# VH-VL binders against q0aze0, part 125

Target 1, 268 residues: q0aze0
Amino acid sequence: MKIILVNNRFKENTEKKAQEIAGQLSALNVEVIIDNGLDEPYAGTVDFIMVLGGDGTMLRAARRYGQRAIPVLGVNMGTVGFLSNIEINELAEYLPLILREEYSLEARMMLEVAVFQQQSLLTRVFCLNELLLRSNSPRMLSFALEISGQKLEPYRGDGLIVSTTTGSTAYSLSAGGPIADPQLDAFIVTPVASHIINKRPLVVSPEREISLHLLEEREAIIGIDGQIKMDFGAENRVLIKRAPHPLLMVNLKAKPFFTSIDRSLQRQ
Below, E stands for the ipSAE of ESMFold2; O stands for the ipSAE of OpenDDE; V2 stands for 0.75 times the mean of E and O plus 0.25 times the DockQ between their complexes.

## First folded at step 4 (VH-VL)

Design z6 (framework fv_inotuzumab)
Fold by ESMFold2-Fast, scan of step 4:
Structure z6 (fold): chain C 268 residues (1-268), chain A 121 residues (1-121), chain B 112 residues (1-112)
Amino acid sequence: as target 1 above (268 residues)
Amino acid sequence: EVQLVQSGAEVKKPGASVKVSCKASGYTFTNYWIHWVRQAPGQGLEWIGGINPSGGYTTYRRKFQGRVTMTADTSTSTVYMELSSLRSEDTAVYYCTRDYEGSYLVSPDYWGQGTLVTVSS
Amino acid sequence: DVQVTQSPSSLSASVGDRVTITCRSSQSLANSWGNTFLSWYLHKPGKAPQLLIYGISNRFSGVPDRFSGSGSGTDFTLTISSLQPEDFATYYCLQGTHQPYTFGQGTKVEIK
């Protein structure tokens, strides 16, 4: 068995913990590849991906490996979040189940984001939570939203979020979007500080294609999962569609989504 | 083994443009961003901007907007920074550095040797 | 823009001394996921900057263990536990969380 161990090198002591876990797995005759962000994503075949950290580390792992249809387990290391399944102090209890492949998988849709300059593809990236279009100055944006060839009335405001259902509890929630059952597949389109009071979030089929471009020259950025940031100008357009493969999240422990989100909202 | 090698020193007149190159080796060029940082004489370090060689994506510090352009040539593993409408205060050593992610400047780990650009009459 | 201020601007020290440099930001450097992008660099005249510490406290490969970083939120510290001759240099902190990314003004560590 070959496991990729993804760690968050931006938090204290995570490198040492990753090395300890790698040693434990090697003692069980498991080949371990550590991905701490310094090297290229591992290109070889692997059986399992173990993510050590919070939601941010899982988002990074999803972008690097999510399209490869490999089981991914989130192991929480002290940061509160929605994307981990077990805590680090529970890992030893669950290792036998992992090694015997005795777990269920939950498929989470991902976005494919393609950014163009005219007809030229500049970049393509995958993400688990959302794409954010926002102003990079005090000036309001004016932008066009097109859904499967249908042109909507222009948007005016600070920006727009296009989210997966997994991302419904991330930036989309902060911008007034709905909480979505992560077992559903849908795009959630949430305006950010819209000048038009009656602009509402949209929930649309994941088979739709969403296109965005600026109607006026403004300083804007697009953000991917809160981790990748790119300049976006009037000469650019972005196309968002469902990614070819979902992220396969490992479920070893019942994590009740609805009670978790309910508690989180009461504690805010 | 990772190396960033920059072009040589330049002397320019005010109003001219300068184009500095940064050639990468020892890693997969398209997996890392290249950022540019300068240091004027007697001043500290100042971030200018960065480019993703994979997609040609750029991000620039606002004060350089409209006069800086960054480009990448994947066939030669080379990034270019062109600065136009040069002023005397642009006199500085310009460094390229790599960073592995796009959204943040996380750990610029390897740096070019620096290119001195002098702008004088 | 996020302002980053180092203290002190300069200091004089002897080989073997413990040296502490502080970096303070005008706002939190944690992103929405709790990741903080603060790094420390050593810079000598005629040479490129050298990464010492990234992500507050992670020592870069090959960096001696006398260098350590700590901090959270807006207050960060670089410590050199026992200053060596090669450590006389200017030190910079870098916040990489908020664009435009900003360096501190630098702390010059000089021979006493």
Scores: ipSAE 0.000, ipTM 0.482, lowest interface PAE 12.4, mean pLDDT 86

Design z7 (framework fv_inotuzumab)
Fold by OpenDDE, second read of step 5:
Structure z7 (fold): chain C 268 residues (1-268), chain A 121 residues (1-121), chain B 112 residues (1-112)
Amino acid sequence: as target 1 above (268 residues)
Amino acid sequence: EVQLVQSGAEVKKPGASVKVSCKASGYTFTNYWIHWVRQAPGQGLEWIGGINPSGGYTTYRRKFQGRVTMTADTSTSTVYMELSSLRSEDTAVYYCTRDYEGSFLVSPDYWGQGTLVTVSS
Amino acid sequence: DVQVTQSPSSLSASVGDRVTITCRSSQSLANSYGNTFLSWYLHKPGKAPQLLIYGISNRFSGVPDRFSGSGSGTDFTLTISSLQPEDFATYYCLQGTHQPYTFGQGTKVEIK
């Protein structure tokens, strides 16, 4: 068995723990790779991904490795969030099950985000939570939203969030989006400070495609999972689809999603 | 080892342009934003803007928009900052600095040695 | 723009002294995910700035334990528990949560 440990290079405690766990796994004849903020995702094949840290680390891991259809276990290290399954102090207890591959998987829909410059593809990213289009100035954006070719009335506001159900408890929630069952596949389209006061979030089928572009020359930013960004202008288009592969989250421990929402939101 | 090596000192006349280079090494060039920060004599640090070498996306501080252009050459792992219509108040030491992959300005960790740009008549 | 006010502008201290520097932002530096991008830098003349603290309270690699950061929302503090000779410099806070990114005015720590 080969396991990759993904930790947060900005959190020293996660690095130390990764080293410790690597040693333990090695002693059990498990091959271990540590991604402590590698410049590039590990290119080799792995059987299991263990994420040490909080939701942020999981999001990064998902973007890096989610497309490989590898089981991903979130191991929380003292943070509050939605994406970890077990606590670090529980790892020893569940390690035998991991090694025997005796666990269930929960498929979480990811987004495929494609950003274009005119007709040219600039970048393609898979992400677990959301795509954010936001103004990079005090001025509101005017942008076009298309859903499966259906053109909605132009949006005016600070921006727009297209989120997975997993991401519903992230930025989308802060912007007034609904909390969605993570077992449901859907897009959540949440306006950010819309000029139209009663502009409501949309719940959209994962089978549809979402397109965004600016209607005016404005400075904007595309944000992904609240971690990465790129500039977005009038000549750019973004196309959002369901990723072809879901993130396979390891479910070792039952986690009461609906009863832990308030607690998890304490990070705000 | 991560290194950012900048071009040498420049002396320019008002109205001229200056182009400062920042050569990166020791890491995957396209995975990190490069930002530019300057310090005028007797003043503090001032963020100018940043560029994502992956795609060449840029963000500039408003006061520099229209005068500053940042570019990246992936073949040489070099970022350039060009500042036009130079003024005496542009006299400063200019630094390039690295930030984490695609992130907002979280923690610029590695810095160039700085480039003195002097604007004088 | 987010304004970052750093205080004091300068201070005189002796080796071994406890030094405290404060930064206050015009708005919260926490993002929607609860992350706060407030960093502290040490800057000596003729040298590049050096990262000391990131994310309010995280010491950068190689930074001595005598440096610590704290705070939340709009108020942040850098503390040097016992000033060393090499610590005489100008210190800056940086907010990286909101564009444009902005530095504090700086605090020059001089030898008494």
Scores: ipSAE 0.007, ipTM 0.462, lowest interface PAE 9.1, mean pLDDT 90
Fold by ESMFold2-Fast, scan of step 4:
Structure z7 (fold): chain C 268 residues (1-268), chain A 121 residues (1-121), chain B 112 residues (1-112)
Amino acid sequence: as target 1 above (268 residues)
Amino acid sequence: EVQLVQSGAEVKKPGASVKVSCKASGYTFTNYWIHWVRQAPGQGLEWIGGINPSGGYTTYRRKFQGRVTMTADTSTSTVYMELSSLRSEDTAVYYCTRDYEGSFLVSPDYWGQGTLVTVSS
Amino acid sequence: DVQVTQSPSSLSASVGDRVTITCRSSQSLANSYGNTFLSWYLHKPGKAPQLLIYGISNRFSGVPDRFSGSGSGTDFTLTISSLQPEDFATYYCLQGTHQPYTFGQGTKVEIK
């Protein structure tokens, strides 16, 4: 068996722990590839992906490997989050099940984001949570939203979020979007500080194509999963659609989504 | 091996423009951002901006906005940084460096040898 | 802008000494997911900067074990456990979390 260990190298002392876990897996005759996020993704074939870290590390793993249809397990290493399934101190207990492939898979839709300048494709990225369009200055944005070719009335405000259901508890929630069952596939379109009082969040079919462009020259950015930032100007257009493959998340133990989010909201 | 090779030293008059090149080899050119950093004599390091060679996306430090232009030529694996309206304060060694994590400057790992740009009046 | 201040600005040391350099930021360098983009560089006149440490504490490929990093939030340190002749240089920390990305002023490590 060949496993990729995706490690978060951007927190103190994480490399030493990843090497320790890799040694434990190698002792069980598992071939281990460590992905520290500093270089391009491992190009070879693998059987399983183990993500060591919190939600941020899982989001990076989803962008790097989510389109390969390989099981991905989130192992929490001390940061609380929604995307891990087991804790690091539980790994030894669950390793026999992993090696025997005794687990279920939960499919989570992903976004495909393509940014254009006129008709030229500038970049294409995949993400698990959301695309955020926001102003990079105190001035509000004026922008156009199209859903499957249907042109909505112009938006005015600080920006817009296009989220998966997995992302409904991330930036979309902070902007007033609904909490969505991650078992459902949908786009959630949430305005950020809209100056038009009746601009509501929209829940639309994941088969829809969503297009955004600025109507006025402004300083704006596109954010992907809160981790990638790109300048966005009036000459740019972004197209968002369902990614070809969902992320296949490993489920080894019950992690009740609704009670977890309810508890999180009560504390804040 | 990863290598970034920059063009040679330039001497320019105030008001002129300079275009510095950075040729990459030993890795997949379009998978890494290239950032530019300068060091004026007796001063520290200063970030200028970066470019994603995969699509030509750029991000610039605001003080250089309107004066700096970064471009990439994927056929030659070369990034260019052009700085216009040169002032004596622009006299510096200019470095290119690569970084995998996009527009963030997470861990620029390999650096070009540097290009000295002298602006004299 | 996020200000990054190094301490001391310079220090004198002998071969074999333990050297500690501090980097303090005006605000937290952790992003919304707790990732901290704090790295350390060695720079010698006439040469390109060299990455030593990234992500607070991780040594870059080929960097000797005598170099180590630690810290969190706004306070970070680079330690050289036993200074060698090739270590006399200027050291810079870099914060890559908040744009514009900023380097510390530099710490010059010179021969006592």
Scores: ipSAE 0.214, ipTM 0.692, lowest interface PAE 6.0, mean pLDDT 88

Design z8 (framework fv_inotuzumab)
Fold by ESMFold2-Fast, scan of step 4:
Structure z8 (fold): chain C 268 residues (1-268), chain A 121 residues (1-121), chain B 112 residues (1-112)
Amino acid sequence: as target 1 above (268 residues)
Amino acid sequence: EVQLVQSGAEVKKPGASVKVSCKASGYTFTNYWIHWVRQAPGQGLEWIGGINPSGGYTTYRRKFQGRVTMTADTSTSTVYMELSSLRSEDTAVYYCTRDYEGSYLVSPDYWGQGTLVTVSS
Amino acid sequence: DVQVTQSPSSLSASVGDRVTITCRSSQSLANSYGNTFLSWYLHKPGKAPQLLIYGISDRFSGVPDRFSGSGSGTDFTLTISSLQPEDFATYYCLQGTHQPYTFGQGTKVEIK
């Protein structure tokens, strides 16, 4: 068995904990690859991916490995989040089940984001939560939104979020989007500080293709999962589709989504 | 062995353009961003911008927007930085450096040897 | 722009001395997910910068263990526990969290 341990070196104690876990796994004759996020993703075949950290670390792991159809387990290292299944102090208890492949998988949709300049593909990335289009200045954006070739009335405001259902509790929530059951596959399209009062979030089929481009010369940024930032200008367009493969998340114990979000809303 | 090898020193007049090259070897060229950083005489280091060679996607520091252009030739594993409308304050040593993720400068780890660009008269 | 200020701007030291350099940012270098991208570089005239520390505290491959980094938020420190002859150089911190990415002004470590 070959396992990738994904850790976040930019948070305290994660490197030391990753080394401890790698030692435990090696003692059980498991081959371990440590991915600290600083080099290219491991290119070889692996059986399992263990993510040590919070939601941010899971988002990075999903971007790097989510399209490979490999089971991914989130192990929480102390930060509150929604993408972990077990706590670090529970890992020893669940390790035998991992090694015997005694767990269920939950499929979570991902976005495929392609950025073009004119007709030329500049970059293609995958993400678990959302794409955010936003102004990079105090000036509002004017932009075009097309859904499966259907041109909507121009948007004017600070930006737009195109989210997965998993991402419904991230930036989309802060912008007034709905809380969605992550068992659903759908795009959630949420305006950010729209100029017009009647611009509502949209919930659309995951089979649809979403296209965005600026209608005026403005400085804008597209953000991916809050981690990747790319300049976006009037000669650029972005195309968003459902990714070919969902992220396969490991369930070792039940974490009821609705009770978790309810507690979070009480906290705020 | 990872190497970034830059083109030689350039002397230009004000208003001219300069194009500096950075040839990469020893790794998969399209898996890393290349960023450009300069140092003017007696000054500190200044980030200019970066390019993703896999698609040619670029990001530039705003003060250089409209004057800088970065391009990549995947057939030769070479990145170019072209700076136009040169001024005396553009006199500097220009470095290329690689980094895995261009959304942040996480660990620019290998650097070219530097190219001195002198803008005079 | 995020301003990055180093202290001191210069210092004189002898071989074997403990040297501490501080880097302060005008705002937190943690991104929305709590990740902080702060690196330290050694730079000598006529040479390219050399990465010493990335991610606040991790030593780059081949960097001697006398170099260590620490800090969080807006305050970061590079420590050289026992200065060696090859360590006389200018040191820069780099914040890679917020565009435009910015370097400190540099700290020159000179021989006494």
Scores: ipSAE 0.006, ipTM 0.573, lowest interface PAE 10.0, mean pLDDT 87

## First folded at step 6 (VH-VL)

Design e1a (framework fv_inotuzumab; at its last look DockQ between E and O 0.73; V2 from the best seeds 0.00; counts 0 for: pae E 4.0 > 2)
Fold by ESMFold2, look of step 6:
Structure e1a (fold): chain C 268 residues (1-268), chain A 123 residues (1-123), chain B 112 residues (1-112)
Amino acid sequence: as target 1 above (268 residues)
Amino acid sequence: EVQLVQSGAEVKKPGASVKVSCKASGYTFTSYAIHWVRQAPGQGLEWIGGINTYTGDTTYRRKFQGRVTMTADTSTSTVYMELSSLRSEDTAVYYCARDESYYDYFSGTFDYWGQGTLVTVSS
Amino acid sequence: DVQVTQSPSSLSASVGDRVTITCRSSQSLVYSEGNTYLSWYLHKPGKAPQLLIYDVSNRFSGVPDRFSGSGSGTDFTLTISSLQPEDFATYYCLQATHFPLTFGQGTKVEIK
């Protein structure tokens, strides 16, 4: 059995703990690859992914490995988040179940994001939470949104978020979007500081194709999961689709999503 | 307009504690982390640590671990840095700075800074 | 800790000169999906530092185009194409790819 430990490089405790876990697994004849983001993603066959950190560490794991249909377990390192399943101090208790594959999986929709310059594909990335289009200057953006070829009236404001349901509790929520049940598949389209009153958040079928482009020259940025940033100009277009594969999240311990909303919202 | 406004200068004796505030305005407070950076007389800039204002996670440079505490009050959009067991070497101008927040790590893009707070530690 | 060393530590220049400051890291600053968290700041006594360049080469909003950043891996450069009177200051690079975040020691740009 071969597993990847996805680690957060910013915390000493997390790095130490990753090495300890790797040692324990090696003693059980499990091959371990540690991914702290400094090397290219491991390209070989992997049976399981363990994420040691908070939601941001899970987002990186999802972008790197989510399309490979590998079970992914979130292990919380002391920070309250939406994407972890067990706590680090519980890992020893659950490790036998992990090794025997005695767990369930929850599918989480991902976005496939393709950025073009005119007709040429520049890049294709995957996203668990959201794509953010935003102004990179004091001036507002004027931009067009198309949904499956249907052009909406122009948007004006600071930008737009296209989120999964998993991402509904992240930046989309802060921008006024709804909280969505992560078991649903949908796009959530949330305007950011819109100057047009009738531009409300939209909930859109995951089978739609979403397209964005600027209507005038402005400095803009496309952000992916708050971790990838790319310049976006009037010659660019971005297309957003449901990714071919969902992230397969391991469920070892019941996590009461609806009762946890109140505690998570106290931080807003 | 994005602004970070810090509390005023302080004079402390060795062994005391100081708590410096940094009040943010003009942006969504929980979308950005706040870092603290200091400059002692004749020295360069030194990173102390940072706080993710959405999650409350803190990360401190090892030399300050155990002496520094950073907190965020989302109701007032204010971050506090408390430094205890003060030494004369802690005499410095302390700055807060805004950083793009990427969930559980920092980008180090310190785009807006507070005006600075002089902390003087002398007997 | 990752060391970040600037060169030179100080320099004298005249208005209109081209100025080049380098920043060398003891380890690669490349991270996930090619991200490189290297930024440049301008600092004058009695004032807050000011962001000039982020992510190696991106100019912050309102920063004059005479400032540019370049580099990759471990070696990075800040260039001021035509020095102006307001550019006499101390310049710092900052790496944030590795914990802890570390500044370079600074480069003082003086008149003459």
Scores: ipSAE 0.410, ipTM 0.757, lowest interface PAE 4.0, mean pLDDT 88
Fold by OpenDDE, look of step 6:
Structure e1a (fold): chain C 268 residues (1-268), chain A 123 residues (1-123), chain B 112 residues (1-112)
Amino acid sequence: as target 1 above (268 residues)
Amino acid sequence: EVQLVQSGAEVKKPGASVKVSCKASGYTFTSYAIHWVRQAPGQGLEWIGGINTYTGDTTYRRKFQGRVTMTADTSTSTVYMELSSLRSEDTAVYYCARDESYYDYFSGTFDYWGQGTLVTVSS
Amino acid sequence: DVQVTQSPSSLSASVGDRVTITCRSSQSLVYSEGNTYLSWYLHKPGKAPQLLIYDVSNRFSGVPDRFSGSGSGTDFTLTISSLQPEDFATYYCLQATHFPLTFGQGTKVEIK
């Protein structure tokens, strides 16, 4: 068995714990690779991924490995979030089940985000939460939204969020988007401070494609899961699709989503 | 307008504790982390640690672990840094600085700073 | 800890001069997905530090065009194309790729 441990560079205790866990697993004849983000993603085949940290760490892991159809377990280390399944102090208890592959999987839809300059592809990423288009100045943006070739009325506002149902409890929520059941596959399109007051969020079928481009020369930024940023101008376009593979999240411990919403959202 | 306003200068004896405050305004408090940086006389800038205002999670430079405590009060949009067992070497201007955050992710870019708080440790 | 060394430690220049400050790290500052967490700050006595450049080459809002950043891996540069009177200060680079976060020792730009 081969396992990748993903940790958070800003949390030293996660690095230390990763080393400790690696030692324990090695003693059990499990091959371990630690991913602290300083190296390229491991290109070889692996059987399991453990994410040590919080939701941000999970998002990074999802972007790096989600397309490879590898079971991913979130192990919370003293933080609040929606994406961890067990606590670090519970790992020892569940480790035998992990090694025997006695767990269930929950498939979470991811986004495929492609950014173009004219006909040239600049970047392509898979992400678990959302794509954000926002102004890089106090001025509003004017941008076009197309859904499966259907052109909507131009948007005017600070920006737009295209989120998965997993991401519905993230930035989309702060922008006024709906909370979505993570067992659903759908796009959530949430305006950010729209000039049109009654502009409502859209829930869109995962079978559709979403396209964005600016209608005027204005400086904007594309954000992905709050961790990747890139400049976005009038010569650029974004194409958003459902990723061809979902993230396979390991479910070792039952975590009722709806009963935890109130508690988890109190901190926002 | 984004502002970070720190508490006033402090004079302490060796062995005492000091607690500096940093009040944030002009933005969503829990969407950004706050870091603390100090500058001793004739020295450069030194990172002390940071706090996630959303989760309350903290990260400290090793040399300060055990002596520094950072806390956040969301009701007042204020972050506190307490440094105990003060030494003469702790004499410095202490700055709070804002850092973009997303869950447990930090950018490590300090876009806005407080005006600084002079802490003097002398017998 | 990752060592960050600035060069030079101090320099004298005149208004209108081109000024170049270098920051070298003991390890690569490239993080996952190509991100490089290197930023530059201007600091004047009695004032709060100010962000100039982030992510190696991005000017912060309100920063004049005469400031630019470049570099990759372990070597980074801050350039002031034409020094202005208000630019005499101490400059710091900051790496945030590795824990703990570390500043360069600073570069003092003085009037000739």
Scores: ipSAE 0.544, ipTM 0.842, lowest interface PAE 1.0, mean pLDDT 93
ESMFold2 (binder alone), look of step 6: mean pLDDT 92; pTM 0.947

